# VH-VL binders against Uncharacterized protein B0228.1: the designs that were tried, part 24

Target 1, 207 residues: Uncharacterized protein B0228.1, of Caenorhabditis elegans (q09220)
Amino acid sequence: AVVTPSIENHKMENASVTISKVPISHRPRGFTAGSDSKKLAVQRFKLLISDFLSDAQLSKSIDVAAVGMHKGKSMDDILDDVYTRLRRTLSTKQISELAKAQKGLVEDLDEKSAKLVKARVKRMIVYSFDPAAEQIHKYATRPSMAFALIAETINERFVGSVKDLIRDVLTPKEYDIFRKHYHPHIFKLDNIGNNTEAVRTTTHETF
Below, E stands for the ipSAE of ESMFold2; O stands for the ipSAE of OpenDDE; V2 stands for 0.75 times the mean of E and O plus 0.25 times the DockQ between their complexes.

## First folded at step 13 (VH-VL; framework fv_masavibart)

Design E1 (from D2 with heavy chain K31S, light chain N33D K55N; at its last look DockQ between E and O 0.08; V2 from the best seeds 0.00; counts 0 for: pae E 16.9 > 2, off the site)
Fold by OpenDDE, look of step 13:
Structure E1 (fold): chain C 207 residues (1-207), chain A 121 residues (1-121), chain B 110 residues (1-110)
Amino acid sequence: as target 1 above (207 residues)
Amino acid sequence: QVQLVESGGGVVQPGRSLRLSCAASGFTFSSYWMYWVRQAPGKGLEWVAVIRYDGSDKYYADSVKGRFTISRDNSKNTLYLQMNSLRTEDTAVYYCARGSTYYRSGAFDIWGQGTLVTVSS
Amino acid sequence: QSALTQPASVSGSPGQSITISCTGTSSDVGGYDYVSWYQQHPGKAPKLMIYEVSNRPSGVSNRFSGSKSGNTASLTISGLQSEDEADYYCSSYTEYDTLVFGGGTKLTVL
């Protein structure tokens, strides 16, 4: 009687982290010219999220994101589009830095775990931007409004919440390892000493 | 069949007013941004005005701002262009064009055949 | 509003590929992926050929393709046919949420 070992399929209970949708109450106030809003978005992104990319790279990434959101594309698709475009424009130095970070992550976590960590981080980013994307799709009646809403979305509170979310979904060990390899150049994870030079809100001429 | 039909064109003197109409059929008119585009004889295309699907938002080219008014009656599937203080430079074939649904794509997939407006002394 | 810059005319022989350029600024063509291309035959209404830089509406031949690099959008017509002889216009959104057209390009099939 060959006792076939019953491979208990441990159903990984996908702990549906019910992330409370922070209602973005942002009624689009007076929209500035699209170019100014985009610049503001670039500046805020560099200041709060990452200064790894050049202004030109970020500008183009925001273009892709804004158009995608305006048209109602999923954030997952938008991120893929952004990534695809960025891959074509990255410098050798940037590629090397990313490769180094990835290598370090894999060395500390192994390949499978590293992949899972990155996937979770991506999911949290997607999740966090989804409400903004929905609002942009619903209320941005023109391209400039999309840029403006993106710029407004990228603020200290929002970015802080995203960082907290990433921290919460990773184990402390995973987070420390991720931070070790990706902070501060690729991702600004610490709120320490952000000389928030007051991004002087250029006077948004309300059209 | 999806169709746009312009009407109301004609010959008018400078300073006079004219109202153009565009009758839409074959699609859910109330879901689309609608546009007016004009083309002077032998010249290129010029955007004139746009109106949101619900009529709540309107934009105009600088050349017609303050003189032209775009409006729509969704119950009648009709787009309008009220043209006041007409000038000789307003002489053109006026096209109504269908934009996108709910968001402004800036692309017009359906055009009418146009109506000629001639402003001459 | 300054019109987008197109060549006044382009010509090609049947079966060839031609490209029409549409040059703007970082405030229009370079700033948005909302570039459209229209074909207009004499005495006819314009027809949408490309939208959002590179998308083809249903019913438009796959011989027509669109691209963008920097502040210049391009319409490429492959396998040129006599029926392609027409005026071609590009358009783009501007930073002021207005639409601007190019001056138009007359395509002649030789």
Scores: ipSAE 0.044, ipTM 0.653, lowest interface PAE 3.6, mean pLDDT 85
Fold by ESMFold2, look of step 13:
Structure E1 (fold): chain C 207 residues (1-207), chain A 121 residues (1-121), chain B 110 residues (1-110)
Amino acid sequence: as target 1 above (207 residues)
Amino acid sequence: QVQLVESGGGVVQPGRSLRLSCAASGFTFSSYWMYWVRQAPGKGLEWVAVIRYDGSDKYYADSVKGRFTISRDNSKNTLYLQMNSLRTEDTAVYYCARGSTYYRSGAFDIWGQGTLVTVSS
Amino acid sequence: QSALTQPASVSGSPGQSITISCTGTSSDVGGYDYVSWYQQHPGKAPKLMIYEVSNRPSGVSNRFSGSKSGNTASLTISGLQSEDEADYYCSSYTEYDTLVFGGGTKLTVL
C-alpha cells in the first residue's frame, strides 16, 4: 500500500532561469550498503557542506532523507521533513547563531530580499539534488541502501558544482551578504582544494 | 525465458589458456552485474569474478587474480572469462550467474548449467 | 583467507525445524546485509533461497527463513521435508570487495 500525503495549497515560486543540472551516475559506483555508509555520508557532509550540526543531528537528518528518497517523496517534501524533525534538536547556541545570521542578512538587505535569497538557495539545492533522489528511489531496495547512494552523491565535484550554481542565482551583492553571515560556520560556500601557489600541476583529490 | 548458457569448457594442459563464454537471453543484459562461480568436483562453491553492468569495475578472487580476466560485450549479450596460466586446482564446473540487483549484492537469481574445465597433464 | 564457517552436516526428521549457521566476521556477515543462502541438489546448479539476510525470492516456500545476529547468519527450515535434503551454502560480501562462500552444509532428512 502506497499512501501519498496531501500537499498544503500554496503558491510555488517559479523561476524562468535555465540552469544546467549537475550530472550524476544513473547507478551507484563502488558503494554497497553497510553500517559505515551513513558515517561516511556524515563525514562528507561535514567536510564539504557544513559542520554546524552535530554528528547525531546529521545522522538523524540522513535517516529522514533516506526514507523519503526510498519512498519517492519530492526533494521539497524531504527537506521539510528533515527541518521539522531537526528543529526540535537544535541547541540554544545553534538557535542563537541562526538568529544572528538571519538578523544580519535582514539588516544588510531587508526582510523581503533576505527571504528571497534564502528561497533561491533552497530552490537551487532542490534542483540539484532532485535527480539523485529519483535515482535513489529507483535503485534502493531498502532505506539503508540509500545511505550508500547519498554518501556517493556527496562528493567534491558534485557539491562544488552546486555551490557554483548557488553563486550564479544570486546577484554579487546578495551573494557577498549571504556569505558574510552564513559562511563558513553555518554553510561552507568555498570549495576545498589542494593546490598551492608553488605547484602549478597537481592532481586534485575527488570523492 | 531468462537464460544463461556457458560454453568453451574442455580439457587443457597446465600452463595453457582457455576462454569461456556465457550467452544471455530474455533480459536486459546491460542492466546486471554478472558473476563467474566455480565448483571443483565434490567440493563447494567458490566465487571467481564479477563485472559491473557497464564493464567499468571488475573484482577477482585471490586464487585467480592476475591469471583470469572477466569481460563483457553488451552489444552481443555475452559474458567472458579468459583463463591464463591454468593449474590443476582450476579444474571445476564454471557457472555464469546474474546478480539479482543493480548493485553488487552477491545474490544470484539466474544460473547457467555450467561448463566443465579439466586441467590435466 | 576470509571464509564463512558452516557445520559440515545437519540432520532432522520430517516435520521438525532445523537451523544452519554461517559465521563470519565484522568485515563480512557482521558489517553487511548481503548474506545469501543457496540450495543445491546433486548434479544441479544452485538455487537462491534467501538474499539480503532474510528476503525470499518468488517461489521459495515460507518454510525457509533467514536471520542474523552479530557475525552469525542463520537459515531456518521449518516443517522439514525429504525434498529439503541437499547442500546449503551461505555467501557474503567482504570489506575487500570480494565475495565469500561458506564451506557448505549437507542436510540429511532422516
Scores: ipSAE 0.000, ipTM 0.439, lowest interface PAE 16.9, mean pLDDT 81
ESMFold2 (binder alone), look of step 13: mean pLDDT 93; pTM 0.945

Design E2 (from E1 with heavy chain D54S S56Y; at its last look DockQ between E and O 0.02; V2 from the best seeds 0.00; counts 0 for: pae E 15.0 > 2, off the site)
Fold by OpenDDE, look of step 13:
Structure E2 (fold): chain C 207 residues (1-207), chain A 121 residues (1-121), chain B 110 residues (1-110)
Amino acid sequence: as target 1 above (207 residues)
Amino acid sequence: QVQLVESGGGVVQPGRSLRLSCAASGFTFSSYWMYWVRQAPGKGLEWVAVIRYSGYDKYYADSVKGRFTISRDNSKNTLYLQMNSLRTEDTAVYYCARGSTYYRSGAFDIWGQGTLVTVSS
Amino acid sequence: QSALTQPASVSGSPGQSITISCTGTSSDVGGYDYVSWYQQHPGKAPKLMIYEVSNRPSGVSNRFSGSKSGNTASLTISGLQSEDEADYYCSSYTEYDTLVFGGGTKLTVL
């Protein structure tokens, strides 16, 4: 009688981190007709989040996001849509860089853990943008308003909060490994003031 | 059946006023952005005005701004265009068109048959 | 506001595919995905054929498709039929929350 050991699938209880929805009190301020809110959104994204994508890629991504938000799509679906579109437009260099980052993450964490880390990061992003998406869905009645709300959402405080959230959700080891492979080119995880440390690592390879 | 029916068109002299009406049926009129679009004889389409479902927000083309007023009576399912200080260049078929709900997408899925406005001396 | 640029006329034979272009700027077609296409037969009201660059309303043939690249939107009609002979207009919202139409394209089926 070969006693097949019952692999007790320890259901890792997904600790539902009740992330308190910070009420985005941003009443849509009267958007003055004439400001290129979309361009502003692109610029802020590049400055605060990532300069990995081109302006054109970001512009199109913001279009997809704006349309998705106003239609009431979930942020998860929107991100998937954006990703699907971006995959078609990425350069060979961009693909290579992403692949390198992914490979590094997997090497340091293993495949399962790497997948979980990425999923958690995605969830935090989704969670953080949900309020903005809801506001856009409820109040953005014209294209300029949708883009303006996106641009307003992408600010130092908001981006900082997202970074902090990611840091809090990941273990220190996971965060360090994630940062190692994805920062600063793919994701700007450091606060704008701490850019001094990235210059030190390039000098050691020349000896 | 979803339908828009324009009325009030006719021949008028320059400087005069005219009021167009558009009767809506077959849908929840009060939920839609409504538009006026015009087409001069043998010419292309020109956006004229838009009004929010609540009637609060109104936008106009520069060509008619200050002269035309868009309004609506949701209780009567009717859209209006008050045209003042009419000019010869205002001569066109005027279409009432249904926009989107809630969000102003700029796409018009339902059109009336139009009413002709002729401004001539 | 300057009209979007369309070719004055396009022609094709039955069964062919034709494309109508609609060129704007980064402030309209290039800036937003709110491009619509309308078909208008003589003496008739316009009919919505495409909205938001590439979406088809219910009841519109799958022969009609829309796309956009840069500041240029395109309407493609595949399997051209005689009933497709009409005027076609593009439209786009602008950064100023105005709507602009193209000048229109007359499609002739040869």
Scores: ipSAE 0.020, ipTM 0.598, lowest interface PAE 6.7, mean pLDDT 85
Fold by ESMFold2, look of step 13:
Order: sequence, then C-alpha cells, then structure tokens
Structure E2 (fold): chain C 207 residues (1-207), chain A 121 residues (1-121), chain B 110 residues (1-110)
Amino acid sequence: as target 1 above (207 residues)
Amino acid sequence: QVQLVESGGGVVQPGRSLRLSCAASGFTFSSYWMYWVRQAPGKGLEWVAVIRYSGYDKYYADSVKGRFTISRDNSKNTLYLQMNSLRTEDTAVYYCARGSTYYRSGAFDIWGQGTLVTVSS
Amino acid sequence: QSALTQPASVSGSPGQSITISCTGTSSDVGGYDYVSWYQQHPGKAPKLMIYEVSNRPSGVSNRFSGSKSGNTASLTISGLQSEDEADYYCSSYTEYDTLVFGGGTKLTVL
C-alpha cells in the first residue's frame, strides 16, 4: 500500500511486498485554472524527462494525453494516441536520432533483447502514471484542470522514482546499454543535480 | 495474511451464464495485475484472462474471447469473471491468481482455492 | 492456445536429482525470459516455484533450480524428497500477449 512503500526488486514475491505509489496531490496549493499550467508541464517535462521534443510537439502531446485521461482511456492507449500524432510531426533530425539509438541498442544487445528492453521500460512508465491518469479522469472537469494535474505529477520526486523503477526492471548490462544509446538526449535517466522547484505558490493554511 | 477466495461456481446447462467472484484480502489489490486460470478435470492448467490493476486493459485466451469478460472493483477488492454462452469444454476448476510483477509476465505468486464450474446437459 | 511440451512423467529415487523439460518456440520460451514453473499437489492450487527462468520466490527450497537453453527450459530438483511428488507445469509469455502452459509432468518419487 501507499502507507508502506516498498519498491524493492519484484523478485521478492513471497515477502508480502506491496508496490508503492508515489503520492500525488489532487490539487496543489495556490494554483488556479488558467495559470499557464500547460506551459509549466512542458517546462517540467523538458527539465526532468527529455528535451528531445519541441515545445509545440510537447504541447500537442499533452493535449492528446489530457483528452485521453479525461475520457478514462488506458495509459497504453493514451501513449499510442500520443505517438500516432507525434510521429507525423517529427523532424528528419529527430527521426535520424531515434533510428541511431535503435540501431545501437540492437547492435549491442540483439533484435529480440532490444525489443524486450523497450517493452519493459514502457511497462514501467505505464504502471507509474496509471494512478495519476485515473485521478485526472475522476477530478478534472476542464482541460485547464487536467493540465494542472499533469504538471503536478511531473515533479522531481515522482520522476526520480520512475527512473529508479526503470533501472530496476533491467539487468545492469541492459540498463547500461539502454542508457548509452538513449541518455540524455532522448531520455534523461540520471537525477538532476538540483532539487529546486520554480513554482510560485500562494499558501492558505486553513481548509 | 494474503488471501484470494473464489466463489460463484456451480452446475449449469450449455448456453447459460455464470459470474465468478474472487475476494482479495491482506494486500493492496489495486496494485496488481489479476488473472483467471482454469483446469479441466484430470487436465492441465489453462490461462483464461488477465486485467490490469486499474481495470482498463483486459486480455483473453482465444478459447474464451467474445464469451467471457474479466472485470474488477478496486473499492471492493474483488475480481470478476462473467462467463456467457457456456460450453461443456468450459467445465473446469477456475482459479484467480495475483501477478507477481508490475507487468504482464505470467508469474502468479498467490492463488485462490478454486471454484468448480460444471457445464452439463 | 499453443501448448509447451513437457514429458508426461518422470521418476527418481529419494536423494537423486531429476530434470523436467519444457520445450516451446522462438515466439515464447526461446524468445523471452518469462518462463515460470509451478508445483501442484493433488487437490491443491498450484504453487510458484521458479519465475523468469531461474529465480526462486522466498520460501522455495534451493533444491529447485531453473535454466533455459534455446527453446527449452528446464526445472531441476536435487535431493528428491517424497513431498516433491506432484504435477509440475511450465508457463511462458508469448509474443502475442498471451500466456501458455505446458501439458504438465507427473513426478513420481520411487
């Protein structure tokens, strides 16, 4: 349960292991609709996850994701929808860089292992973001609220936990090879050196 | 005490429907992929269906597609299997099982006791 | 519904080692490391003995080990004991997002 976080190796199956979820606040203090929440989500994504995509590509991807989450689509389906629209906008340079990363992964592992590694990484992303998607489905009554909740989800602690899970789902060799070809340009796999959050807040201590 | 308890089995005629339930306790049900596996009398194990922890993704064996529906209610810690258009070949003990990993791997670390479904004229 | 191939039965004497094979294809056992082994005593639910080819869950004796070569996975039980007498099933994830079991192997301890 959330009360007893244990993200230890999934090999510990008979130890009554409970898979921890990183707590996600439904609504951050001091934030209101219309505070440029989508721009904040784009900024946080580029800082913590990847600056491979342009602001326009990220903004559109967040639109697609917010609609899917609002409608209660699975995280798998949401990611597929995002990819389907995104690939039509990829530049020649972006396509070449993705092809180079894939080629390197295959050369250093093999075709079957490379496919498995990518599938495992995707599964961890899906697993980690599903609870946030469900909260957004239940609570976001407008697109601007969905953007705020998405921006809140993309924080240093949560993203760090997802990165740790990705590392845990791969062997050391698989992780080193995946990191070699995808980090940092396509995915940022290291924790950043600072822990400052540049979010302006207005505190209200009484509810 | 981690536990899964199936119920809803019985004897039914071909073409009829049954709904199986699996009550979970002692763990955070909403964190796990859940499975149905069946075993015909004197026969081996056969995977039937799986459902993601949120309830959105569902996958079925070819033998039951279009007839069976897996579902879950995370607020009640309960897994379900709706079995429609039952055939004599569906006669089996039905187990619910907990997935051992965060993803679909086919490793089931906790099993229920099973509930018997008999489809007979 | 493709099935993995296991011998119908194997036997051994107390204290011996025995190996149970599980043969699939490149689309399941050969292609992925998602092979599991289950022990089932008569009238009881299966118990997970090995997952991901060679990993033992907590509480499973180190007499049980798993391995894979090509399209064939193997469960090895060393130091056979009378309580090891049971049915054993292998399973694998497939490239078609399905799960398949082997036909089962009855282990008799002589």
Scores: ipSAE 0.000, ipTM 0.465, lowest interface PAE 15.0, mean pLDDT 81
ESMFold2 (binder alone), look of step 13: mean pLDDT 92; pTM 0.936

Design E3 (from E1 with heavy chain Y102W; at its last look DockQ between E and O 0.02; V2 from the best seeds 0.00; counts 0 for: pae E 20.2 > 2, off the site)
Fold by OpenDDE, look of step 13:
Structure E3 (fold): chain C 207 residues (1-207), chain A 121 residues (1-121), chain B 110 residues (1-110)
Amino acid sequence: as target 1 above (207 residues)
Amino acid sequence: QVQLVESGGGVVQPGRSLRLSCAASGFTFSSYWMYWVRQAPGKGLEWVAVIRYDGSDKYYADSVKGRFTISRDNSKNTLYLQMNSLRTEDTAVYYCARGSTWYRSGAFDIWGQGTLVTVSS
Amino acid sequence: QSALTQPASVSGSPGQSITISCTGTSSDVGGYDYVSWYQQHPGKAPKLMIYEVSNRPSGVSNRFSGSKSGNTASLTISGLQSEDEADYYCSSYTEYDTLVFGGGTKLTVL
């Protein structure tokens, strides 16, 4: 009687962290020209999230995101689209830096764990931007509104919340390792010294 | 069949008014952004106006702003263009065109055959 | 608003591939992925051929393709046919949420 060991499929209970959707009450204020809003979004992104990408790369990424959100694409698809476009424009230096970060992450966590950490980080980003994307889809009646709403979404409070969320979903060890390899150039995880005061919204021309 | 049919074109003197209509059929008219586009004889296309699916939002080209009014009656599946203070440069074939649902894509997938407006002394 | 810049005319022989350019600025073609292309035969209404830079509506031949680089969008027609002889117009949103058209390109099939 060959006792076939019953491989108990430990159903990893995906602890559905019910992340409370922070209602982004973005009442569309006075719409600035699309170009100005986009510039503002680029500046805020560099200041608060990452200065790893050039202005041109970020501008194009925001274009893809804005159009995607306006059309009602999922944030997951939008991020994939952005990534696909960025891959074509990355410099050798940027590629090298990313490779170095990835290598370091894998060395410290192993390949499987590194992949999971990245996936969780991506999920938190997607989750955080979903409300904004929905708002843009529902209420952006003009292309410039999409840029404006993106720029408004990228603020210290929101970005801080995203960082906190990432920290909370990773173990302390995972977070420290992630921070070690990706901070501060690829991801600005520390809120230290971000004088957001300098990114004043230029002239709101109400159309 | 999805169709747009313009009407109301004709010959008018400068300074006069004209109202164009566009009858929509074969689709849920109330779900679409609708546009007016014009084309002067032998010239290119020019965007004139756009109206949201519920009529709550309207935009105009600078060339017609303050003179033209876009409106719609969703119960009648009809788009309108009220043209006041007409000028000779307003002479064109006027097309109604269907935009996208919900969001403004800037692409028009359905066009009417157009109605000719001639402004002449 | 200044029209997008298109060549006045292009020509090709049957079976060839031709490209029509549409050049704007960072405030229109370069700033948005809302470029459309229309085909217009004489005395007819325009027909949508490409939307959002590279998407084809249902019923449009796969011979038509769109792309964008910098401030220039391009319409490529492969396997040119006599029926493709028409005027072609590009359009784009502007930073002021207006729509602008190109001046149009007359395509002649030789």
Scores: ipSAE 0.072, ipTM 0.671, lowest interface PAE 3.0, mean pLDDT 86
Fold by ESMFold2, look of step 13:
Structure E3 (fold): chain C 207 residues (1-207), chain A 121 residues (1-121), chain B 110 residues (1-110)
Amino acid sequence: as target 1 above (207 residues)
Amino acid sequence: QVQLVESGGGVVQPGRSLRLSCAASGFTFSSYWMYWVRQAPGKGLEWVAVIRYDGSDKYYADSVKGRFTISRDNSKNTLYLQMNSLRTEDTAVYYCARGSTWYRSGAFDIWGQGTLVTVSS
Amino acid sequence: QSALTQPASVSGSPGQSITISCTGTSSDVGGYDYVSWYQQHPGKAPKLMIYEVSNRPSGVSNRFSGSKSGNTASLTISGLQSEDEADYYCSSYTEYDTLVFGGGTKLTVL
């Protein structure tokens, strides 16, 4: 069964939602690009997206991403590079927790639907980050400048809009199942406690 | 060869019960959503019930809620429909049908031959 | 009953193209891309011709195509042949986790 035409049609209907371009700020006076900006990017990632990975794992992942963005690699290739290095550093506990989440997703949705849900989520992440990656390529003359731009991109408004897109690309049942197995341990999917999910569920049901 | 074979149809009086079975072969039964669809003589298709591949979710048409129960035994590759409190309007050919492996798909690529249920005095 | 609306009958001559419409609401055909089409010859079980609006299963002729606009799905059969004479049903997944069929269309090949 080919799902691509249905997914593309559904994504195109929802993809018209515009994510505001986050302006790239000048580097604050008195700060050096590089390690301070990378530490800020790690801090913001853990606060807004996930604390599943260690600081060392995140720092290395940001290094790989910054180099890729600076050199103008596609976001798909950058994510592949990050995954390739990251997977070698995962602890036995982290591997087990990822396997448990995947098993739960497959049990509640079946193998093909679980793969489709994850592909839709990945596509929304790529779609959301592509413009930022292109701006980093254009403005970051060295990988160390990319750290500041990455840190500025990872903000509450931008991450919130990505989470909204992930919810919009999935049915309510698909989202509830994905959230059940991945939130909050692997990905933080709520922006504000449980009231956020109730509000979003109600809003989605009006469509 | 992929196959679905229904059994258990017959003639019964109103108010009685029947249990239909659907034997599956030639595919991994436990990976598929399974459906019951019926067709009254000379009428169109009507969806009756669906069950998730692991049995965890079940959905019914309004016309049969509370009277019919869909179930499956994945160790025996068999789908069931327990029909209680039968009415004359339940008279139909009952098909079992294989759905897709996806929650949102209602595509039925394999159908059984059907089994006739006649509810009459 | 909430059912999908199909014309009761359609006819065409061999070699012509015809379309069969299937009209629902935003809660089914309009809101989701899970429209299927089935062909049923007399005394036979239905056969899946189109799924997910426009996809053909393996072994279905490319003379059959599907599309959707708004709340209306369409099955188009090009190059009509006598064996295409049958009943045709559309179906759609709904927002209530249920499935609904159209009333059926009898296609007559003249």
Scores: ipSAE 0.000, ipTM 0.421, lowest interface PAE 20.2, mean pLDDT 80
ESMFold2 (binder alone), look of step 13: mean pLDDT 93; pTM 0.947

Design E4 (from E1 with heavy chain S31E, light chain E95T; at its last look DockQ between E and O 0.02; V2 from the best seeds 0.00; counts 0 for: pae E 8.9 > 2, off the site)
Fold by OpenDDE, look of step 13:
Structure E4 (fold): chain C 207 residues (1-207), chain A 121 residues (1-121), chain B 110 residues (1-110)
Amino acid sequence: as target 1 above (207 residues)
Amino acid sequence: QVQLVESGGGVVQPGRSLRLSCAASGFTFSEYWMYWVRQAPGKGLEWVAVIRYDGSDKYYADSVKGRFTISRDNSKNTLYLQMNSLRTEDTAVYYCARGSTYYRSGAFDIWGQGTLVTVSS
Amino acid sequence: QSALTQPASVSGSPGQSITISCTGTSSDVGGYDYVSWYQQHPGKAPKLMIYEVSNRPSGVSNRFSGSKSGNTASLTISGLQSEDEADYYCSSYTTYDTLVFGGGTKLTVL
């Protein structure tokens, strides 16, 4: 009697974390000039999210994102596009730093768990930017409006909410390990010392 | 077949008004941004005006701002250009062109044959 | 509104590859990936050849390709044919979200 081992398909219960859609009530107020808006977006990104990338790299990434959102691309596709373009422009130092972070993550969590953590983080980012992307697609009648809306989206409150979301979807151990390897240079996970006051809105010509 | 057909062109004196029409067929007109582009004889292309798919938003080139009005009737699949206070420099072939659906891409994949407007004393 | 800068004319022999440049300021071509290229034969309406820097509409030959570097967009036509003789126009958004065209380039096939 060959006892066929019943492979218990552990149904990973995809805990559908019903992430409450934070209504981005952003009625697009007066849109600033496109170039200024993009600069503002770059500055806010560096200040609030990550200073790992150069201004030029961020500028180009925001270009890809803005165009993608304006066109109605999914945020997942947009992130892939951004990543694909960014890979071509990364310095050896940046590549090394990313590799080090990845290696550390894998050493502490193992390869499978590390992949899952990264995937969850990506999903939370996608989820968080989806409303903004939808608004941009629906209401941005000009490319410059996309930049303006991106810049408006990248604020302390929004970024804070994204960080909180990432924290909530990871176990404490996963979060600590992720923070250990990716914070603060690649991802600014702590709100400590973000002098947001310094990003003075230059004189935006409202269209 | 997807088609745009302009009409209403002619010879007019300076200061007069003219209304151009563009009849659209073969596609869902109400989903597209629509454009007017003109070309003076022997010259290049110049953007004139754009209107959102629902008519709620309009933009004009500085050269025609305050004088021209773009409008559309989606029930009739027709685009219009009301041209007031015409000038000699407004002499051109006027093209209607189809933009993108729902978003403003600035690319025109369908063009009419154009209608000639001549402003002369 | 300042037009995008194109060469007035380019020429090539059948089978050759030619490139037409379209140069703007950082506030024009450099800011967005919304560059389009149009072909216009004499007495005809323009035809869209490239949109968003490098995309070809359906029905456009793969001999036509678009690229952008810095503030310069380029249209490349490979395997030049007699039928390619036409005027070519680039277009892009400006910083002020206005649409501008290049001055046009006359392509002659020798």
Scores: ipSAE 0.023, ipTM 0.633, lowest interface PAE 4.0, mean pLDDT 84
Fold by ESMFold2, look of step 13:
Structure E4 (fold): chain C 207 residues (1-207), chain A 121 residues (1-121), chain B 110 residues (1-110)
Amino acid sequence: as target 1 above (207 residues)
Amino acid sequence: QVQLVESGGGVVQPGRSLRLSCAASGFTFSEYWMYWVRQAPGKGLEWVAVIRYDGSDKYYADSVKGRFTISRDNSKNTLYLQMNSLRTEDTAVYYCARGSTYYRSGAFDIWGQGTLVTVSS
Amino acid sequence: QSALTQPASVSGSPGQSITISCTGTSSDVGGYDYVSWYQQHPGKAPKLMIYEVSNRPSGVSNRFSGSKSGNTASLTISGLQSEDEADYYCSSYTTYDTLVFGGGTKLTVL
């Protein structure tokens, strides 16, 4: 367990426990998802996961996630479900790129540190999505309605906050090595909105 | 032999622009984070900017943010600093400095000899 | 304005050990293990003496050592020699994105 760049520890309960303050329930009954909602959700996920996954792979992953969130499954279980179904569709090139990234991370950090880095990144994804998944479970009356709620939740500010959390829970060395091997081909870890200035992190984020 | 050579310094009026260059030799430039550091006459060192080894990420000191742009051309082994809206307080010797290969260590093991920028009216 | 506080000057006799301090906050020196020390002789570019708190680059004498306690980093020079007369700067991250230097310390060998 390494110290974060902020006063927060690797648990981050003091600064970034809540990503969104927008109540999902402000439109609970009158909204019906269509194909546009799913396309929007796919585009929103590409803000974090570049063109590494195809639209079809993303669409299926969002289906699995939406069903899991509607059923109230934990984000850990949802990510496991997404991975187990997604890996059957990965091309040889995609598998090779993931293996190369993992090999590079191990070479630059060692096996134990690489495992911890990946665990911290996964935990930040879980931490960021848990409140949104809870709201989707509570307010989405059908799994298909979850697509619209996912798209509304996974906006540019939310994705920027996930990227900030990943940066904050890793040491500068760990983060730069993670970027070397995963950015930009697997994850987009840059700033949102064509702004290359440093992302501002506060104890109380306003998005 | 590992070397960094800055050029493009000179005397300019406030509000004008200037572009600095740093030519790198003797090492694989495209593997290194690169920095600009400045030193006003008779004063200490001040970090100005940093750029990732592939050019994909850039960070600036608050004193220059929005006015200066760091860039690199890995095919020419050259680092640049575009300095717009210059102010008298930007007067300094500007150093090009080499960082680490994969991460930002905050350590600069190779420095150029610097180029003087004077902003005066 | 420097974010890191160094004494303006330090002096010592040949053969003595001296220590130069670099004091910041929990958001920089205390929050990162990325403190560096630089030696600068008149008219010359800075030379890296210590990186990552306590590591010496190849070619730097083992008379130079670095340490950190809380928010204060220290550069120790043992067996002081006349060639050690120079300005010394510390640096640290303030965030991952930004870096600051101390104001510098002039070392005089008496």
Scores: ipSAE 0.011, ipTM 0.591, lowest interface PAE 8.9, mean pLDDT 81
ESMFold2 (binder alone), look of step 13: mean pLDDT 93; pTM 0.947

